# Miniprotein binders against b1l550: the designs that were tried, part 6

Target 1, 279 residues: b1l550
Amino acid sequence: MRLPEELLERARDIHSEAPSHRIKLDRVGSFGLKVPVEFKGFLLLAEADVWVSLPEGRRGVDLSRQVEAIYELSNPPKDPFSLCREAAISLLEKLNYADSSGVSIRFDAPLQDGESLKYYGVEISSIASDEIINKIRVEILGMTACPCTAELIRAYKSSEIAATHTQRSLGILEVSTKAEHPDPDKLASIIERAMSSPLRTYTKRPDEGGLVIRSLSNARLAEDVVREMIHLFLEEFGHLPEDTHILAAVRSMESVHMHDIYAERSFSLDEIRKEISSH

## First folded at step 9 (miniprotein)

Design re23
Fold by OpenDDE base, second read of step 13:
Structure re23 (fold): chain B 279 residues (1-279), chain A 82 residues (1-82)
Amino acid sequence: as target 1 above (279 residues)
Amino acid sequence: DPVREAKLYFRFAKFLIRLAEWLLERGDVELAAEWYKEALELLEEALEIAEEAGNEELIKEIKEEIERVKKLIEELEKKLKG
């Protein structure tokens, strides 16, 4: 059913009307769009969110223009970093009443694991206003071994390598910066190295045993993992602007409890450097 | 066997004490204090069972450990308040 042109015009007029309540909105847009992206030689279907601010004097946003902006830039498929930045800028140009815009793209990033593939979750974002802020969030699963239980067993058996329970842990690094998006593979690597051991898609029996032994030999609290993540991040990305903001977090899916353990630290590079230098 | 049960609780308490000591060495004073308190509860349970069993040697050993742990808790609590 082709809606009569008159109804379409009326609908457009509704968006430009003054609202009943003159209140600015921070984000108005379309969430859960599907867009193709090229990442590390893979063509992936990603989920995308696009939004702009809405001034107090405008009832609604031209949502169709938002969707057009992201899809125009998605053909041909390009890297998600450029797509986010370009789309954010394009949104401000197309929707001139907005003082800010944003784009977020989410997908599972492939990561080589021997002869197989594993993956990590990534969300790449750009927010445009008077400046452009680039954001990246990486989530990857690892394994942690509990040092507390290990110590109890060590006390019991007097063994060099004590058995302990292990669990899956989700590590999270979120970086917001005025610089270019940090390399998500490097962020994923930092998280994995901060865990007791990485997870593997495929293991032979000897390799599996090795992973377990490594985990047991590197028992870490969730708190330890977060601190290690921060330490490794500073080593790799300490060159980023001082106003770069970081969230480091771990959610440990405890195997002996019905609940998860969570630890996090939010900080700017300037803040954390001052903290570390004071000790 | 009440004596065996008392010994089991006593052993578990000692494991917790060792854990607390390990935590203390790492600077986790608050957590160490908590584990010492848990150990103390187990020691008290062990003592009750041992007394019911009439094992004088075990009673003596547990009482000595209780006194030691209580002193440690007091010292740690002073550190935490200061």
Scores: ipSAE 0.000, ipTM 0.156, lowest interface PAE 12.9, mean pLDDT 86
Fold by ESMFold2-Fast, scan of step 9:
Structure re23 (fold): chain B 279 residues (1-279), chain A 82 residues (1-82)
Amino acid sequence: as target 1 above (279 residues)
Amino acid sequence: DPVREAKLYFRFAKFLIRLAEWLLERGDVELAAEWYKEALELLEEALEIAEEAGNEELIKEIKEEIERVKKLIEELEKKLKG
């Protein structure tokens, strides 16, 4: 059975009706959309979320218009930063009842590792209202080595080279700014430089020995890594607007414990500069 | 409007199919196969909505495209395995 198109055109517009309860919703949208993006010469299949605010007097959001906005802007594939900003603006233009919109795009970014590639996590967002806020989150695995155990072994053995345990650590930098998104490769570089050593996609045993020795000579607490990430961030991105917000964090998957160690600091550029310049 | 919604998902799926074809022309067989698989999921979603709406013509078009894409995925997976 097929209904006449005329009858379907006369059907109630459920989304424009009054809701059961007059409550505003902050984010309503299409989550988990697959979108192609071009990132630094690579074609990647990314995952996108798109949303708008919903006023207390409206029952629902037109989800078709959200998918259409991403669809129109994704052909041909473009950089995810422009896609985020343009789609967020387009959503407000297409859905005039909304007072804010947002777009997030997630993908694994390739990073050159000798003659091979390794990958790190990227999430890029743009949130539009009377201004645009751009957010980027970068996560990359590295290696840390425990300085406490290193010092105990050194003291016990009177050795110039301390032995200690090593573990994978996840470094996280998140930036929210009214300026353009920071370059994720530079954020990934900051995280890796703050670690005891980076991880490699493929190593032969002699190269593995070199990485271990490097990490042992550069043993760091999770707290040390977070402070170093902040220091390196300020060197590279201290020019961003003063109200730029940063989250720096490390999650260390401790090889000698059944639990992880976590260290974090959130701050604005204004806040951290005042802190550093005072006692 | 469920018919409009089904058509939108169908158009998006066809867009991903065109992009997968572009990747094949560039020699990116593995990524093309992934995009065809994502297109297939969108086609199946479009089919579910079209079936609920009872639009026989649209159901037929979507089913034909699903069968075509499934064959392409099988062919590409064979090539990737050698």
Scores: ipSAE 0.000, ipTM 0.345, lowest interface PAE 12.4, mean pLDDT 81

Design re24
Fold by ESMFold2-Fast, scan of step 9:
Structure re24 (fold): chain B 279 residues (1-279), chain A 82 residues (1-82)
Amino acid sequence: as target 1 above (279 residues)
Amino acid sequence: DPVREAKLYFRFAKFLIRLAERILERGDVELAAEWYKEALELLEEALEIAEEAGNEELIKEIKEEIERVKKLIEELEKKLKG
């Protein structure tokens, strides 16, 4: 044993001291915490980041109070949305020198896929200050098929079966809102419906052929997928506050190239409605 | 306060151990082993902090839990191979 508890009790409170330079920091906290959550009947081990703003006159934050804030709310495990929001509020209550706090929670969400399960990525955050901003990002893999190559082959072969290359594509929807977090299953559904075909965790050879044929019959550019995702998003979530901000994106992992194709659009609900109305 | 920080990590690790035990009771040996491994990482972090703090009683208690969890992981891994 090196340092007895009596010495630590007499140690300087370095966190409350003046820093070397009087500079405000935006995010200081505990990153990569393991947190159990309950998501739609599943117990999952998620990763969490917790942080607060640090004023220019204070040297450091009390990291043990940050861990305590999320730990207290994690027993018993609860849904990650309530945990995210409540922990962000708790951080401000426990660390009164902070102007803002934030919590981010990441996990792979199970999604029923026939008799099996597949998983999609979810990252949620809540940022608390004089109000709360809730953010959610959903990423799910699907399949796309190139319409350009399909058209060239159809033109060349005439009555013969058209063919093209297929590839995995990552669909992304990110929403930032003052309302509650959107349901990630609905966001995942929007992404999958916008693609040429969903991907499966478990596929037998005959079923694999069916997925490929489906993709070939529904060939879409990355640009097509992004526009369709936005259209479907507005139908499902157009009721959110007008200052809600959305990012829709697709990364197509091109099977015939060493590089990816990427398409993206960021917008607020107010912005997109005005754009659609002007055209 | 490093003693307080070590105790928080230790309590959180114990919580994950109890969750892993419930998963094991439901028959998911593979998932239970993964959660025990996550708990072990937290125990090792708690030990490092406790050693810096010099709290001998806490160091001893954390070391005992680390050895117990390591043996559980080894037993579960044997079952997965068999």
Scores: ipSAE 0.000, ipTM 0.331, lowest interface PAE 15.3, mean pLDDT 81
Fold by OpenDDE base, second read of step 13:
Structure re24 (fold): chain B 279 residues (1-279), chain A 82 residues (1-82)
Amino acid sequence: as target 1 above (279 residues)
Amino acid sequence: DPVREAKLYFRFAKFLIRLAERILERGDVELAAEWYKEALELLEEALEIAEEAGNEELIKEIKEEIERVKKLIEELEKKLKG
């Protein structure tokens, strides 16, 4: 049932009228759109959010134009980095009353794991205003072994291998920069290397044993993991602009507690460099 | 260090063997056998690494343990069939 054009015109007029309360909104848009993207040779269906700012004198946003903007750019499917950036710019062009726009694209990124695949979560974003800020968030699961329990057991019973409990931990790196989006595979690698061991999709028993041994031999607190993530990040991405902002975090799903352990550090490259140089 | 790695596998295997022994003491022969088999796999991996490293003493020690564990598994399997 096609609504008469006259009704559609009236609906458009509602969005353009003055609101009852003249208040600017920071983000108004469509969340949970599905868009195809090409990533590392894979065609993926990603979830996308698109938004713009709304001035105080406008009641509503032209949501249809927002949706159109991203889908026009999604056919044919392209890399999510370009899609985010281009769509953010396009939104500002199409919605001239907005002073800022943003696009966020989320999907599970495939990662080679021997003969199989594992994955990490990625959110790629671009925010456009007077400047373009590119943001990427990577989340990947790993394993941590607790050094505290290991020491207690070692103190109680002399063992060559420190037995301890292990748990899955979620590592998070979020980077906001005026430069191009950092490589998400590299970010995922940093997180995995910072943990006691990576997770594997498929392991034979000897391989599994090796993974456990590696974990036990590399016992780390959540705090240690975050510090290691930061260290490795600086080694790999220290060339980014000094105003680049980073969030490094770990959520450990503690196996001996009913709650999770969480650690994080937020910093700019400039700030962390000054901190390290002062030691 | 391959020697270090081999030793780690070997020590972990020994831990699993001790675990299997405790399980066996509790009367769970089937579960004990399973853990002995896991230990055996780790011993075999340790042996491979030790051989690559050329550590003769470690190779000998691992081989002796392999033979011991194999015999244990065989005995337990006989108990499970009988």
Scores: ipSAE 0.007, ipTM 0.212, lowest interface PAE 10.9, mean pLDDT 86

Design re25
Fold by ESMFold2-Fast, scan of step 9:
Structure re25 (fold): chain B 279 residues (1-279), chain A 82 residues (1-82)
Amino acid sequence: as target 1 above (279 residues)
Amino acid sequence: DPVREAKLYFRFAKFLIRLAERFLERGDVELAAEWYKEALELLEEALEIAEEAGNEELIKEIKEEIERVKKLIEELEKKLKG
């Protein structure tokens, strides 16, 4: 996976030349690199992007040096948080013409689900300049059920109507902070607790009925889920720096529609505390 | 510790092989082939590190797994073309 020295020498000569137009570029790098990581006792295959800023007077970046930097730090595999931070710092040290650097690492994280495993999506980033900003995005599927259908059941006493209006929903929490990355398992837990019920990797027919019944007992709109996620996030992570930015979102994959429903809220901790305290 | 490093890559490759097998059980031949190819790349990396470390038992185990995975990939690719 490491580029040969001959290629590095040639790339350096071209990249140091003046460009046709003196325009700064925000992100130039190697995207889609396969990198092994160790995550909470698991060895996983992750996908990484690495980049740096490019000044207006330089034609290109040293791509082979970017690949070498992350590869050297990923061999042997280490935890993705340390890899992300260390690689971003290393890029700035090795590529002194850059004002900033960044690394993103994406993988599917295992989560214990009874006797089985299920998986949720994780994307971790570190962006280095005169400070380091750490970002984490967690995505996990759960179940939601329509509150309107719950009302129909109470009126007409029909379980068949209720079952028709359950659907998969993707919960999303994204956190940007100057502190260390939040624990993704805790973020995944917040998302699952905010939904009508979690999804399972393996279920039998009776267990599947139980999930539907649980969803109906806890019917929630996408808007309800986002608000609950924010509430639970503040309980668990309210200690983070005030300028920490959060995105909470839900994408509901409606079983009775050809389209999805989406709800989101972006906020800083300072902003949301003032909003909640005003009422 | 190059022996530890080789063993980590070998364990990771075996994890991806189990993942590929799971996709085959679900009938997703194309995705299974992709994961076997990723596993093969990690096995080849593990082999190079193990050879530099001179651990003959580990080298033998990795080579046997490489041969097995290569045959599986070839078989799955033939099915995908047919």
Scores: ipSAE 0.000, ipTM 0.168, lowest interface PAE 17.2, mean pLDDT 79
Fold by OpenDDE base, second read of step 13:
Formats: sequence, C-alpha cells, structure tokens
Structure re25 (fold): chain B 279 residues (1-279), chain A 82 residues (1-82)
Amino acid sequence: as target 1 above (279 residues)
Amino acid sequence: DPVREAKLYFRFAKFLIRLAERFLERGDVELAAEWYKEALELLEEALEIAEEAGNEELIKEIKEEIERVKKLIEELEKKLKG
C-alpha cells in the first residue's frame, strides 16, 4: 500500500516542526542496520548504527536520509574504517542542521588460527563535528589461570607447575583517537598476549596439553591482565596522539564463583605516561 | 598424620597472612583485615590439630602466630573505625 504522496509530505513537515519542548538531543538515528563491508579479504555483513545531533528547534531527524547516506557508501562494499569516516562526514553534509554525527559498525573479525579460524569482536566508529574522532573497540576471549589457587596448591604439594582453576576471560581494548583507527588485529594480539593463554578453535591433544601448561605457567589475576594489556599497548601504539583515550578491561568468567571478576583502567596516553614516569 | 595436617593448615595460614600484608601495603585495610581473619581461622584449626597430636613445638609456634595476627586485626579494625 503506497501511502499517498500527500501523506509523505505531511510526514516530512512534522520533522521540521518546532518541538513542544525546545531541547537539543545528542544522538538521533537508526540502530541495527545491516551493511556489507570488506575486511581482510572477507566480505562480511556488519551491524551499523548511524546518528546525528538534533537542534532544539527541530522536532525530528530525517531518518531516511541517514539510511541512504550509509547505504550509498556501502555499495560497493569497502573497508569499515573508510565507511565510518566517510559516512560520518556525509551525514553532516546531508543533515545540515546537525552539529555532530556518528557511525558505528560492528562485526566478528576473522583471525587465522592454524588451519582454522577464530574470531574477535570489533566495533569501529567515527564521530564527526568540528573534528573527526575515530574509535575502535576490540573484544577477544582468552584463558586465565588463577595464581592464588596455584600458590595454595604449591604450599600443599611442592611442584614446579601448580594446578589451578582456569576460566574464560574477555579482554577489551577501546581506543578513541584523532588519528586513524588502530589496527584491530594488533589490538586483539595485545589482549591475547596479556592473558594466561589464547583460546584455540582446534587443538590436537598434545597441543591442548601444551596450552594448559602454558596457562598454568603464566597464571594471572584479572588485574595483571589489564596491566599487561596497558603495557603492551604502550609499546605498540605509544606513537598515537597524546590526547588518545584508551579503555583497557577484562571480564573474567570465574569458574569457581557464580559471578564474574571485572577490572578496568581508562586513561589518556599523556596521563598514563606521566603515571609510569613517576615510579 | 595429624602433625602433617597441622603443618599444612599452618602453611596455608601463613600464605594468607602474606596476602593480607600485600593488601595492606596497597592501602586496602579492609581487605587485609578480612584475609587476616581468614588466616586466623586456619591457625586456630591448625592449633587444634597440633594439640591433639601433642606436638609442643608446633603448638608454641602456632600460638605465637595467633597472637601476632590477633594484634594486627585489632589494629586494623581500629583504623577502620576511626
């Protein structure tokens, strides 16, 4: 049923009307769009959010224009980094009443694991205003072994490698910068290296044993993992602008408790450098 | 072997004491106090077992540690109330 053109015109008029309450909104847009992206040679269907600010004098956002902006740029499929930046800029151009825009693209990134594939979660974003801020969030699962239990068992039975409980832990790195988006594979690698051991999609029995032994030999608290993530991040990405903001976090899905353990640190590069230099 | 068991509890208690000390060094007084209390429970268990075993040397050692830990707990609790 095609709604009469007259009704469509009236609907457009509603968005341009003055609101009952003159209040600016920070973000108004469409969430959960599906867009194709090209990433590392893979064509992926990603989830996308697009939004703009809404001034106090406008009742609503032209949502159709937002959707058009992202899809126009998605054909042919391109890398999600360029898509985010270009779409954010395009949104401001198309919706001239907005003083800010944003695009977020989420997907599972493939990562080679021997002859198989594993994955990590990635969210790539760009926010445009008077400047462009690029944001990337990487989430990847690893394994942690508890050093406390290991020490208790060592006290009980003298062994070079003490048994301990292990659990899955989710590592998170979120980076916001005026520079280009950091390489998500490198971020994922940092998280994995900060864990007791990585997870594997496929393991043979000897390899599995080796993985467990490695984990036991590298027992880490959630706090240790976060600190290690920060340390490794500084080594790899210390060249980013000083005003770059980072969130490093770990959620440990504890195997002996009903609850998870969570640790995080939020910081700017300038802040953390000063902190480390003072010790 | 009850003596072996008592020694085991005693070693565990000492480990928890070391943990408590680390927390205290970090300024986590409340957490330190909790771990000292847990250590105290293990020391008391160790003492009971050692007394049953009749090991005078071990009993003495555990009692000395109990007194030390109790004093620490009292001091920390005063800090937390103040």
Scores: ipSAE 0.000, ipTM 0.191, lowest interface PAE 13.2, mean pLDDT 87

Design re26
Fold by OpenDDE base, second read of step 13:
Structure re26 (fold): chain B 279 residues (1-279), chain A 82 residues (1-82)
Amino acid sequence: as target 1 above (279 residues)
Amino acid sequence: DPVREAKLYFRFAKFLIRLAERWLERGDVELAAEWYKEALELLEEALEIAEEAGNEELIKEIKEEIERVKKLIEELEKKLKG
């Protein structure tokens, strides 16, 4: 039922009213939108969040304009990097009372795995204000083998290959930079290489055996994985601006415990370079 | 390095063989047979890689182990059917 236009004309614009409490809000927007994106030749339906700041003198945000902004830019579908950046800028233009805006797009990114596909989680974001900050978060599962148990078994019984328990581990790299979004495939690769072994969607028995052998031969603590991720990241992305911020983390879903093991390091590129050079 | 890879598969196969032997010692013939079969698959893969690498000594060692394991599997299967 569409309300008569006459009633709409008489209705107060509630959003433009002064609030009862003059307090600025950092983020007001629509979360959980679905938007099409083109990524590496795939057309994907992604989840999107859009928001702007709200000044103290305005009761509410024009949410319809926010939604319109991102959907206008989503047709035809484009790469999520451009979409995030352009939408963030568009939000500031359309909502002139906002001093900041942001867009976040989340989807499972396809990754070729032999004749099959695996995937990693990706969240691409852009925040616009007096500057544009691009953020990307990549999450991919791998396998870790415990070196401690391996050592205990080796000490107990001489074995050619030290048996140990393995578990699924989630690796996380989050990068915030004034530069363009880093390549998520490269970030995913860094995480996989930092693990004891990658996961596979499809394996034949010999291939599975090989994967396990690699894992056992490359036993790593969660702490080791994070350090390796940082090391590999610096090798690949050391050219980014010095004020680039990185979060490297691993959540190990321990197979012998009811709880997970978590390790992380947050750092800027300038900070970590100084740290490494001092050793 | 293909030789290194072949050696890894070979070592892992040997480990599985030891596991099979332990199960056999515990009287679990069925489980032992399964592990021997897994070991055999790894040995066969190791052999393929070793052959590609042209390492004659390793090829010989793997082939000897394959024959040994095959014979063991046959013996265990006879025991399970009987």
Scores: ipSAE 0.006, ipTM 0.233, lowest interface PAE 10.5, mean pLDDT 87
Fold by ESMFold2-Fast, scan of step 9:
Structure re26 (fold): chain B 279 residues (1-279), chain A 82 residues (1-82)
Amino acid sequence: as target 1 above (279 residues)
Amino acid sequence: DPVREAKLYFRFAKFLIRLAERWLERGDVELAAEWYKEALELLEEALEIAEEAGNEELIKEIKEEIERVKKLIEELEKKLKG
């Protein structure tokens, strides 16, 4: 139901009024916006959230200006990193009562997998105030094999071929930095190399057997995978500012249990370098 | 409206320049250089759109800012090498 235009023009500016309670809000905005983005030659439909801080003396935010900010920058579709940063800056310019703004963009990134494509999850954000902080989170599935069960079966059978349970494991790398977002394909590569084996979209039977044997020969605990991810991250991205913060994590969907195993480590670059050099 | 679009890119570039200046004031030459380079890309996009729109005043203003930012980047890159 569309209301008469005259009533809308005569309506109070509710957003600029004093609120019922003088409480600052950290994030107020438009969530779940569908935006087209262009990522490495692919046109993708991404999901975006946009928000600003709201001061204690103001009742609401101008939501239409938030949508305009991302709309103006998304036509034609552009890379999601530039869109994220530029939209966050635009929000502060358009909504001068806010002391901070943020934009998050989520999509499934295609990755070449032999004759087909596989996908990994990407979430990027930019938070703007008197500085900009860029965050990227990459999630990709791989395979792990249990070394404990492998050792028990080897001892029992006296066999050189390890038998153990395998499972899908979700690897996670999250980076927060004042520099540009790291390349998500490189983050995904780090995660896959840390696993017992990558997962494939399609495998022919001879190749499938080889993949399984590879993972059995490279059995790793979730804890092993996290440590390897951190090691590989430092080799590739050790040049980032020292106050860059990283989260490395693995969630192993244990095939022999009704529950998952989870391992993580969060750290800054300066913190981890001191820790490694002290040993 | 291409004039409106060019002005939008120009405004974003100016904000990135402001952020680069803050990093430079804090002594972080490397981060300042990176933000100036990003601002330059936005300025070049703004110039292309402004040229298509034929707004001579805006073209002149954007070109002046491009020259200033290019010089700053060159100066900061020399410091990083030295």
Scores: ipSAE 0.000, ipTM 0.251, lowest interface PAE 15.7, mean pLDDT 81

Design re27
Fold by OpenDDE base, second read of step 13:
Structure re27 (fold): chain B 279 residues (1-279), chain A 82 residues (1-82)
Amino acid sequence: as target 1 above (279 residues)
Amino acid sequence: DPVREAKLYFRFAKFLIRLAERYLERGDVELAAEWYKEALELLEEALEIAEEAGNEELIKEIKEEIERVKKLIEELEKKLKG
């Protein structure tokens, strides 16, 4: 049912009114939009969040304009990196009362695994103000083997194989930079290499055995995994600006406990370089 | 280290062989045969890796074990058919 145009003309613009309380808001927008993106030759339906700041003198944001901004740029589908950046800029242009904007796009990224596909979670973001900050978060599952249990078993009984319990672990790398978004495949690779072993979509029996053997031979604490992630990240992405901020984290879904083990380190490239050089 | 990897596969295969032997002791010939077959697959992988590494001693040991396990499988299969 369309309201009569006459009623619409008489209706005050509620969003442009002065609020009862003059307070600036940091983020106001639409969350959980669905947008098509092109990623590595795949057309994917991604989830998107769009927002802008709201000045103290304005009651509400023009949400329709926000939605229009991202969908205009999503047709035809493009890479999510460009989409985020361009949409963030477009939001500031369209909503001139905002001093900052942001776009976040989330999807499962396909990753080749033999003749099949595995995946990792990715969130690509851009925040625009006086500068543009690009953010990427990669999450991928791997497997960790516990070195502590292995040592206990070894001490108790001589074994040809260092038997231990294994568990799924979620590795996380989040990078915020003024440079272009880092390659998410490389980030996923770093996480996988930092764990005891990667996960596979499918395995033949010998391959599965090999995967387990690899895990046992590379038994690592969650703490070890995070440190290894940082080390590998520095090797691959040490060329990024020194003010680049990184979060490296692991959540281990412990197989012998009811709770998870979590480890993280947040740092800037400048900070971590100084730390490592001091040892 | 390819040699280390080959040794790991070899050790794991030996573990499975011991497991198969335990099943035989319990009279479970079918399960024993399955584990011997699994062990054989791992031995073959170990051999491939060892050959790539050029470790002659390890290659020899793995080959000897392969022949032993193959013979055991054949014997068990005959028993299962009879």
Scores: ipSAE 0.007, ipTM 0.246, lowest interface PAE 9.7, mean pLDDT 87
Fold by ESMFold2-Fast, scan of step 9:
Structure re27 (fold): chain B 279 residues (1-279), chain A 82 residues (1-82)
Amino acid sequence: as target 1 above (279 residues)
Amino acid sequence: DPVREAKLYFRFAKFLIRLAERYLERGDVELAAEWYKEALELLEEALEIAEEAGNEELIKEIKEEIERVKKLIEELEKKLKG
């Protein structure tokens, strides 16, 4: 059963009415949409949020236009970066009362790990106005080993490799830029290379022993990991616009503490270059 | 809808062109050249889709922008290397 078209045409247009209070809203939209994407040869089910700004004089947004914007571009599935950028632009075109639009897409990215796969977290967004701002956040687990405890144990006895506690650490790189989205595999690689060692999906005893020995030989504080991530990022992505903003962070799930250790640094490329060149 | 897809790429390219113009206004010639090059790639994709769709008006508009952007890139690259 459908309502008569005449009745629908004569109904009040609630969305175009004046609101109870003349207040602009920054983000109004459809959140938690399931969309298929194709990422590096894999067909994945991603989660998307789509939104627009709402002016102070308008009561609501057209939900159907928002869903149309992303779904018409996601069939057939395409790469999530193009989908993100194109859907944000489409939203502005379809909803002419909006000053800005945005799309965020989240998925777990597969990464080849020997004979198996492991996964890392990716969230991308594109915010469209009179310019496009592209943002990407990559999160991947690795291993860190404490250099302080290692030094204490080495002082107790002479050993080629010092014993110390190890723990899982979450590395985070977030980039906001007017350029295209950085390759998330390269961001994940930077994080893993900054850690004491990467984590594996499957290991046998000889490989597990090697992983532990690598971690112990490359003991790093969370602070060390963040600095190394920044150094490696500048080597790989220093070509990005100077107003590119980066967040580098590590959350270490300390095995000898009831709490986590956290270290971070936010910076623009312009800021960090001036800081490094002054030393 | 290929016409809508072509228009979307064209609109995205125009955003990047405006971004490049703003970089030029503030003296960032290198970044401006990079953004014009990205815009050119999107314009070329938009043209291919528009040609498949057979929309002559859109094809003409995109071709005009491609020619303009190519000349700007050439000019900026000469400035950067010369």
Scores: ipSAE 0.000, ipTM 0.159, lowest interface PAE 18.4, mean pLDDT 81

